# Ledger of designs, part 10: VHH binders against Elongation factor Ts, mitochondrial (tsfm)

Target 1, 309 residues: Elongation factor Ts, mitochondrial (tsfm), of Dictyostelium discoideum (Social amoeba) (q54lv3)
Amino acid sequence: PTELVVQLRKKTQSPVQECKKALQASNNDMDGAIKWLLEKGKATAEKLKSRVSAEGIISVLVDSGSGKAVILEMNSETDFVSRGDIFRNLARDISKATLSNPISGGKLAENGILELDPTQVENIYPIKINITNEDGVAEEMTIKDSIVRIVSKLRENIVIRRASFIQPLNNNNNNSKSYISSYAHDSTSEKKDVGRLGSIVQFEYQGDCNNMNSLKEFANQLAIHIVSNSPSVVTVNDIPSSVLEECKNNNKNPESLYDDMVLYEQSYMYSPDHSVKQYLEILSEKLGIKNLSVKTFRRYAIGETAERV
Key: E = the ipSAE of ESMFold2; O = the ipSAE of OpenDDE; V2 = 0.75 times the mean of E and O plus 0.25 times the DockQ between their complexes.

## First folded at step 2 (VHH; framework vhh_5c3l_4)

Design a1b (from a1 with D50A T59Y; at its last look DockQ between E and O 0.01; V2 from the best seeds 0.00; counts 0 for: pae E 14.1 > 2, placed apart)
Fold by OpenDDE, look of step 2:
Structure a1b (fold): chain B 309 residues (1-309), chain A 125 residues (1-125)
Amino acid sequence: as target 1 above (309 residues)
Amino acid sequence: QVQLQESGGGLVQPGGSLRLSCAASGFTFSSYAMSWVRQAPGKGLEVVSAISGSGGSTYYADSVKGRFTISRDNAKNTLYLQMNSLKPEDTAVYYCAKDRYDFWSGYEEPYFDYRGPGTQVTVSS
């Protein structure tokens, strides 16, 4: 009956025709139909996995409670899908869920950032996520199942490509404090938490800040700077040896790369007469804090990933 | 039986405007994404714009971005395309097309379950 189809669609967000088939296959049993849709979705996802997902969205989030941050890339086949609210909201929900639950696996960098590459993103699939249906009722499911559902609905290959997580600094060791900011650039949203480009950046400092609002404003501006100016490393010392060797081999002066790839050497976009490094010093003094520095950052951009899978 | 019927096409000078309409019947209109596609002489089918079932998401080809606006009235089962600042290169037969699902998918070449007979749009001085 039509009523069951409507209910099932509201609950699962599946296409109407699939809901009809599911109910038919399950003798109008709702639970059976839900399971049928999930299995069908899995099959669809498997079928579509070979399709190039070159479009997508970057989701960034800083948890106000824990101070943890995530930057996540979710991809689709078309820009139409990635611009849709359903797709973007799922990315937001996944980001939120990953900050609320422990993450297993990944590569822990020396600076404490946790990286999930394309082979490791599966580690977040078992995490539970709450999906709100059309009636406003939240349903708990795994991230994996949520992706399957959206694949069924949107009929595109949809994947989580990569994610990075930043943890707050442990203040017990060196009296250092940390602050994390995030920014995503999107032309269609007033919210700055999703877009085709995004960044998260962690600051470290010592002492008591005399104006936290000023620090936060700067932190946000620097996140924007990172998105706009696309640095690769924080300081000159962080340049990979391979890059330096390449310069040597090609008789290229490494300093010629600094303005492009080194955050500290870039002119600060909100104060062009100063490098980012210089401005950090100025701001440190102004705020009454010591050693204000960028500990780490991540920048994601759609289309800049090496593997178009 | 699914039926789609376009209207609103015609001859217009460069810089002019047209509003296309598509009347839909025979299916739950709000459950499916709808698209405007066009075919110019000697060219293949091009997706011009798309809109999700609810109307919450839209797509525009780069060539029409900022000039065309897609919308729908689900209560009236009608799809619209407001075309402003028309150019000679916009000359084509415009088709209303029903997507297979709630969102348009670029999975394959433009494929739609149904499309209308089309309406001619000619932009000429």
Scores: ipSAE 0.000, ipTM 0.213, lowest interface PAE 13.2, mean pLDDT 89
Fold by ESMFold2, look of step 2:
Structure a1b (fold): chain B 309 residues (1-309), chain A 125 residues (1-125)
Amino acid sequence: as target 1 above (309 residues)
Amino acid sequence: QVQLQESGGGLVQPGGSLRLSCAASGFTFSSYAMSWVRQAPGKGLEVVSAISGSGGSTYYADSVKGRFTISRDNAKNTLYLQMNSLKPEDTAVYYCAKDRYDFWSGYEEPYFDYRGPGTQVTVSS
């Protein structure tokens, strides 16, 4: 039946031949055909899971009102898929869903950022994808099911590699204020929310800022600095003891690591005569606030984990 | 069907005030973040302000902070924008926009799934 195939294609955005097969398998029952397509998508996704996915994008998202942020890495097999709107919009939607749902688990880092288990992100419900039904509303589904559908469409393995989540500030000390900035770099687009590199940065300070526009501009510039200069820790005291032991074993001064690893010790990209730490102090005075500091940050780059293996 | 209808635009002198309203129907209004998005002559879309589904969190563009106030009445399915101290730079078509989720993201460009037809705001002598 031609009319049912047209309706099913509109609802699911599946290829015509798959819609025909789904209706045949379901005796022209529309709900059964939709389920059939989902189950076939699950089988396809399972078959593709063995494929290496080392391309992808980083998605960054800040909800300034609630003081939350997420940085997410999602991988594909090729850069053709990772450059496509379908893949990139899926990553944006997953990031929004991650921020809008309660996150009760994850590994808490010492700086208060949560490292999220990919299965926690995958099982967040609801997520809405662009499936227009008869009533003009999107069908709600888990992130996992949305990935399955997109894998079926794009015919590449898609994996959530990792995600990090900044939580709202704990108000046990009612003097502290927070601001979060983000940046994603994509050489093929001027958009700053997805790219091959990304960062999220949480700032903390006390007092009343006399120029929030200047603080926001600096915060955005520091997010760019972090992407560009690849620090791994905020202060010298945050350097892992294992890294310091490695320096001793190689008869190397730990101070040789500072410009490569320690954000506060790096020359600030937008004022190179100052370290990041020095510039934070200068800006704190100019803004009339106290103790402007970086509480936490995360930087992701596509492929940085896969190149180790 | 999702329906959004803005009202309250018009001609106002610099320094004046306007209050925009947006009537929403066809969806559970309280479950979605809403925003006001404007397009000035010769410019792209700019998110002016956004509010979470519950109304507990708000966002304002730097150009309107301290002058504009977003609010919502979830019992009446209505979104509002109070615009004070209007400037010629505020001249634009203002759109009511529905997000896909209960919060607004802060992306560089507007990211929403539905918007209304808009209402014209003109600030001129």
Scores: ipSAE 0.000, ipTM 0.258, lowest interface PAE 14.1, mean pLDDT 80
ESMFold2 (binder alone), look of step 2: mean pLDDT 84; pTM 0.858

Design a1c (from a1 with S57Y; at its last look DockQ between E and O 0.10; V2 from the best seeds 0.00; counts 0 for: pae E 19.3 > 2, grease 30.6 > 24.2, SAP .699 > .668, placed apart)
Fold by OpenDDE, look of step 2:
Structure a1c (fold): chain B 309 residues (1-309), chain A 125 residues (1-125)
Amino acid sequence: as target 1 above (309 residues)
Amino acid sequence: QVQLQESGGGLVQPGGSLRLSCAASGFTFSSYAMSWVRQAPGKGLEVVSDISGSGGYTTYADSVKGRFTISRDNAKNTLYLQMNSLKPEDTAVYYCAKDRYDFWSGYEEPYFDYRGPGTQVTVSS
C-alpha cells in the first residue's frame, strides 16, 4: 500500500491522505485511483466555480525557438495562492505549452495578435502539458486536468481569464524583421516572467542591425515602459473612433488623451526628453536599421479585466 | 533553511483538549501542504491530518475525524492542530511536517521533507 501511495503521488502530486483515500476507494487499483482523484477534483472545481477570482498572475513568455509570444492571465481567489510557486509554475507551464502547440479559435486582430477572451480560453484546455517530476519522469496531461488538479489541491476557484499571442512577422514579403519582448513585474522574484502586471511588444524593422544587444535592451525597456505607463494604443491613428466621438460630444480635445493613451506620444521612461516615437527614430539611426516601429503590444494587469468571475 | 517548531503539547485527561502550534520558516509557507504526524510508543509514524497551502482543503485520519481540526495562518507562517475529546490512544509525539508536495514535483518516500522535533502529548487519567 505504501508503494502505491508513493506511485500515485508521483503521478498526481496529490496529498498523501487524498492518495490513500483514492486507493482505498479503488481497491488499490492505480488507474481507478487516478480517475477517482480526477473526478473528485472536477466536482470540487464545479463547486467552486461561482467564487470570485479577483487575484492572480500575469504570465509572459517569448519562445526562443519559434519567436512566438504569449501573455496570459490566470486568476485565484487569494493572493496567497497567486504568490505561491505552485500557482505561478502552473501559469508558466501553461504559457509554454500554448506556444508549443496550435491554438484553436480566438480572434485574430488586424495587427496579427491572436486573442482569447474569457469565453474562448477554453480552446486551450485540450492542449497537453508535460510535467517532469524530480525523477525526470514526464507526465502528460491536459491544461484542463492540470487546472482541475490545482483547484482540488488549493481549494480555490482558479481560472484562465484571457490570453494573447503574437507571432513573428513573415520576412518574405517586405524584408522586414521582427523582434518580440516581454516583461512581467514581480516584486518578489528576480524572474520577470510572472507578476501582477505584464506586457508583450512586437517590433518591426528593416535592414541589418549593427547591435542586436542594444535593440534587445531597448525592447525590454519598452516592455517595462508599457507596463508602467499603461498605453492603450500604439499611435494616434489607432485611437478608437468611439473615443474620438466621445471627445467631440464633450468638446474635449483628443490631444489631451495622447500622453496617457498613445504609446508613441508618451515620454520614453528611459529618455524622458524624447517621446517613444522620437526615440525609435534615434535608435533606428544608431543601429543602422530602418523604420524601427512598434507593431503591436498587449498589457495585462490583475484587476483590470472587464468581468471578474 | 527550513525550520519547524512544535508547541502546545502536554499532559491532559481523557476527554480534554489541546491546541498544538507549529512555527515555520525558511520556505514559502503558503506554497506547501502541511501535516501533523504522530508516533506512539512502539508504533510507526502516522499521518494525523494535512492541510493544503491555502488552507481550504483538509484531511484527517479516521481515528481523529470529528475530534481534531487542522488550520493554518499563512500570514504568521503557523500551523495549528486543535485536539478535542482526547483519548489515551492519542498519546504520542506529534510532529509538524512540511509536505514535499509541489504541484510539479515528484514524490518519494518519505512524504515529508522536513519535520520538527516534536511535542509530547500524553492523555492519561
Scores: ipSAE 0.041, ipTM 0.547, lowest interface PAE 3.0, mean pLDDT 89
Fold by ESMFold2, look of step 2:
Structure a1c (fold): chain B 309 residues (1-309), chain A 125 residues (1-125)
Amino acid sequence: as target 1 above (309 residues)
Amino acid sequence: QVQLQESGGGLVQPGGSLRLSCAASGFTFSSYAMSWVRQAPGKGLEVVSDISGSGGYTTYADSVKGRFTISRDNAKNTLYLQMNSLKPEDTAVYYCAKDRYDFWSGYEEPYFDYRGPGTQVTVSS
């Protein structure tokens, strides 16, 4: 065994025989050998793609400095893989990469969130990016290549099912301030950044907050409320016309939708005598700010259908 | 350090049954897919069966479908292969393997960086 085989094995976690083949095929060029192994790993990943991937995690990440947030669902075949550090760290790194790179693809949803195509998440960032390996050291590779590597190692199909992105507020000619909170529910980790349920929430307000810790605490609590109560829209006016038409065609009062769909109309989990709307008004006055409101939110749960989120 | 040890092989009549076991240590067993592979006399390695880390997803070679059952006990760090309706062509050394690596179809052999020393299964009257 040569020094190059040892280095290649550490970098790729490939079997010794395959590292030798890769170096032979690449005239002992390390970068060429890595590419050779990756191409062969793609063949393995293609064989595994047909396997059902019904387990997984939700990853949430907020970048307060840029006013961005992402929520990402990544699926595995089993919950044993989704509970492992390799899988969870991959999801965290993909979320970080999504926040740290330009967004040029995706579909703008009616709620102002940018819905990212799972294939485009792998390809929106065609440059090599830093992904943390299992030793905690960053390595350059594409998101697609990191998934291929880890699928080959774990022997389970792994897919990005969906991702949603909150854009920075437009603050030109506007004195609005923003805060973004997130929550992921996971009994196995104290970090609250990955779990089987998750939400991201963007708040808007005007004025100087007299107690920012109270605002942050409320923002975190509302992210938990959204996970627990599953709203679809912020206000009654945000209910899609197609949903209202369906209610009319079924002879149902549209107000029957409010407690299930409309965040502002829900009883606030942390103060049940108030609706969320009422509590926002109370908190605005208490904090000395104006018009504290939810601009947008997104909630993901493992196993839910994308049509109704 | 990864350690794998097979047991349960032996001599059996055609139509008989055997159960192979593989004791695993040195890694988080439940986090990794495992394989049984075999090598018949004068032949290359054949992947017999794969099982996911949870045990919920399995695959089988066509030659053993319906006769062999792969399973695992993650509490005991043990991989199993129940072999029923054994045939003379099942005669081989059977290996427990971790980190299966597939190349494109054709003349490439499967590779296993971590495998045990194997257990002999002989099916003969």
Scores: ipSAE 0.000, ipTM 0.111, lowest interface PAE 19.3, mean pLDDT 78
ESMFold2 (binder alone), look of step 2: mean pLDDT 82; pTM 0.830

## First folded at step 3 (VHH)

Design p10 (from a1 with E108Q E109T P110G Y111G F112M Y114V; framework vhh_5c3l_4)
Fold by ESMFold2-Fast, scan of step 3:
Structure p10 (fold): chain B 309 residues (1-309), chain A 125 residues (1-125)
Amino acid sequence: as target 1 above (309 residues)
Amino acid sequence: QVQLQESGGGLVQPGGSLRLSCAASGFTFSSYAMSWVRQAPGKGLEVVSDISGSGGSTTYADSVKGRFTISRDNAKNTLYLQMNSLKPEDTAVYYCAKDRYDFWSGYQTGGMDVRGPGTQVTVSS
């Protein structure tokens, strides 16, 4: 019947001919028709899985109240798709679901970062997506099924490439506080939550800050600094032994790496006469706090190999 | 419901011209940047041209600069692509696409929100 076809199309955004086939195959059962369309979408996604997905978006999301954050890379075949609201909103929704449903089985990295398996992220339920541009239908489904729906709509291979979950600092001392900032670089977005480059920075300090707005502004600026200057480690002591061996084998002084690789040793882009380390010390004094420090950070760029420190 | 419907495609000889039209409905047309994108057989999507909501700013892919002109008539909710000096390499399905709004820059850009069903352009001798 035409009434069921209209309802199914509103729910799925599938072509009218596919909705007719689904209803015919399911003897006009709406749930069966939805399942039929999903299976057809899965078959389409499977055919596209061999296609190269070199473009994409980085999504960053912070929950300041709980001290948690997520950074996520999703890839598409073309930049046209990755610049679109459908793809970007999917990435945002996946980040929200991941933040709300932390995966305990992730690999623990230094300073409390969990590196998440994309397959584990795909199994998160529920996630709500709106598959229409204006006042559309919102459905609850797994992240995997949401990707299948969007693959069917956009006709491209779409993958979750990697994700990191920043855990709250495990601190039983009531004098220690934390703050997380994030930045995603995209000149075309009013929100700085998606872009081709992104960072998340976790801070720790002691005492009562006399100006939280100044601290937050600095934290945001340091996230921008990290995106722009691409450090690999926080301090000199964090440089991997493999990098030090490479320097030794090439007769290079390890200090030659500091400005390129070590966040604390870099010239701070918003106060170039100071290193990041020096500026943290100056700011701590101005704000009336102690030991303002970076505990960890993550920087994602589209298509790069994830490096752990 | 957002609807986009392309027309004006067809068969044309190398060096010829075609004008594509896209009729838009279901949204405030003048508030959104619009794009023309194309897909050649066996190839991915290529953004051909973008135009801001007001029509004051346009961009073009290097492959079509100097040959194609994008324009819009906000009173008629219609987007156009004037294609001159067509080459066999321009053979593709051409799609009209609605872009997202960039609030901070005041310029809307070529991020895909929705696209039409497409119109076939074939350039051959």
Scores: ipSAE 0.000, ipTM 0.137, lowest interface PAE 19.6, mean pLDDT 79

Design p15 (from a1 with D99E R100K E109T; framework vhh_5c3l_4)
Fold by ESMFold2-Fast, scan of step 3:
Structure p15 (fold): chain B 309 residues (1-309), chain A 125 residues (1-125)
Amino acid sequence: as target 1 above (309 residues)
Amino acid sequence: QVQLQESGGGLVQPGGSLRLSCAASGFTFSSYAMSWVRQAPGKGLEVVSDISGSGGSTTYADSVKGRFTISRDNAKNTLYLQMNSLKPEDTAVYYCAKEKYDFWSGYETPYFDYRGPGTQVTVSS
């Protein structure tokens, strides 16, 4: 029947001919037709698994109320797909689902960052896929099933490559406050939280800030600085011992690495006469707060190795 | 505002070839699957071929399989249909169509929210 085809298309966004075949194969049973289309999608995804997925998008999402955030890399075969609304909306919806649902696993890294296994992300339920329709109704499914659905529609291999969950600060110091900022580079005005490079920065400070707009503006600018200058660690003390040993073995001065890889030692791009550390100190005094510091950050770029345990 | 404009139609003898083009504007071309649809005199619409947004997947109607090739140039926002070994039965108006993500378009013609004005192809001796 024509009404069932319309309804199935609305629920699955599958091509009309596939919807007709699914309903025919399922004797017009809607649930059976949905299962048929999902199995067909899985078969298609399996055939595409061997294809290289080197393009993609970085999604950044901050929940200011709970003090948590997610940064996610999703890959496609081509940049044409990764620039499209379907793919970018999927990445945003995956980040939202990841942020909103309990995550019990993950490898704990520095400063409370949880490095998420892609399979942990894929098992999250529900994701709400918001494909525009007259009713505005979203379908609920696992993240894995949502990827299968979109692979079937776009006919390209789509992969979650990596994700990091930034946890709220531990308030063992009764006077600590936090702020999280993010930046996505090569984004659009409509989807500022999705781009080709992204960063998330978690700040900690003590006392009452006399100008929150100035703090937020700085926090946003530091996220941009991190994308542009690609630091690897916050402070000199965070440099891995393996990196220091490599420098010694090659008779290189470890200080030669500071401006390249240490956030605090970099010249601050919005005040180049100051290092990031010096500017944090100046701003702390100006805002009437104490110990304004970066507790952690993450920077993702498409195609880089997912290094940093 | 979505615009699709077909070109390349004409009169050709049986066994001949034609290449149709469709210039697209007003949407993110690479994000949408595209179709070629035709209507022969006194007949309904027939989907001839469709292509995914990336160009990585294509389908063809049995009537044209092995003779027609759909392709796209996402840098130029252009869809193509290469038609070889043309038959009198291929005589029709050919439309370029954009796939619709919402189902409120006419489902009888595969969910496309816009089609161009069409280009006439006539195959006769």
Scores: ipSAE 0.000, ipTM 0.162, lowest interface PAE 17.1, mean pLDDT 79

Design p17 (from a1 with D99S R100P E108S; framework vhh_5c3l_4)
Fold by ESMFold2-Fast, scan of step 3:
Structure p17 (fold): chain B 309 residues (1-309), chain A 125 residues (1-125)
Amino acid sequence: as target 1 above (309 residues)
Amino acid sequence: QVQLQESGGGLVQPGGSLRLSCAASGFTFSSYAMSWVRQAPGKGLEVVSDISGSGGSTTYADSVKGRFTISRDNAKNTLYLQMNSLKPEDTAVYYCAKSPYDFWSGYSEPYFDYRGPGTQVTVSS
């Protein structure tokens, strides 16, 4: 019946023809039709699994209350799909699920970032997803099943490429406070939570800040700086030995790398007469706090090599 | 119902220029990203260029970057493609397309029901 097709389509956002087939295969049983569509979607996802998925988006999400954050890369075959609301909302929902259900089996990177295995992210349950539509339908399912549903809808290979979970700083260990900021660059949206480039920055400081709004403004601006200037490490001491050796082998002065790859040595884009390090020192004094520093940051760009420890 | 109508195609010599237009109706034009998609003889569909709903962001296929410019006039519900320095390889039917993520869309073929009837561009001496 036409009414059941309309209802099934609203619940699943599957193509009309697939909804008709599902209802026919299930003798017009709505739950059976939903199950049929999921199984078909799994077969489609397996068929498309070998296709190249080099486009995508970066999703960033901070939970201010708990001091946690997630940065996630999801890939699609085309940039047209990755700019669509269906794909972007899926990435947002996966980031929310990941933040709410921390994975214990991740690998520790430098400065305490937990690198997540994409398969561990895929197995998080439960998840509430709102498939992009006018009505907004929330369904409780695994992340893997939600990806299958969207693969069926968009007919492209969709991959969780990498994800990083930023853990709350242990303030009791150092009598310190922390703040996390994020930025995703998306020229097509006013929201700064998804885009082709993204960053998350975790700050540490001591004492009571006399102006939290100023600190938050700076933290947001430094996230933008990191996206724009692409540092690889926080300080000179964090430069890998292999990079220093390659530099010497090519008769290059190691200090020539500072402007390109060391956050603290870069000219701060919102105060170009100061390095980031110098500006942190100035701001610490202005805010009445001590040792305002970047403990860690992560910068994702579509097409970059993922790194894990 | 979404309707898209292309115009401006024709025969042009290599190195020439053409400007394509697409009149859109049946949806809130400024709320959707738009694309130009082409199909060369005997080939599949190729996305040439995309533009955001506001017009603030654009992308181009490597094959046309620097030669083609996509733009839109949201007050007139019209999409444009300015094509310069045309090459024989640009010979194709050009289609105006709306993003396939709309709630009522069928996803059996990503651009099937979201493209106009097309306009032929032939680049030949």
Scores: ipSAE 0.000, ipTM 0.143, lowest interface PAE 17.8, mean pLDDT 78

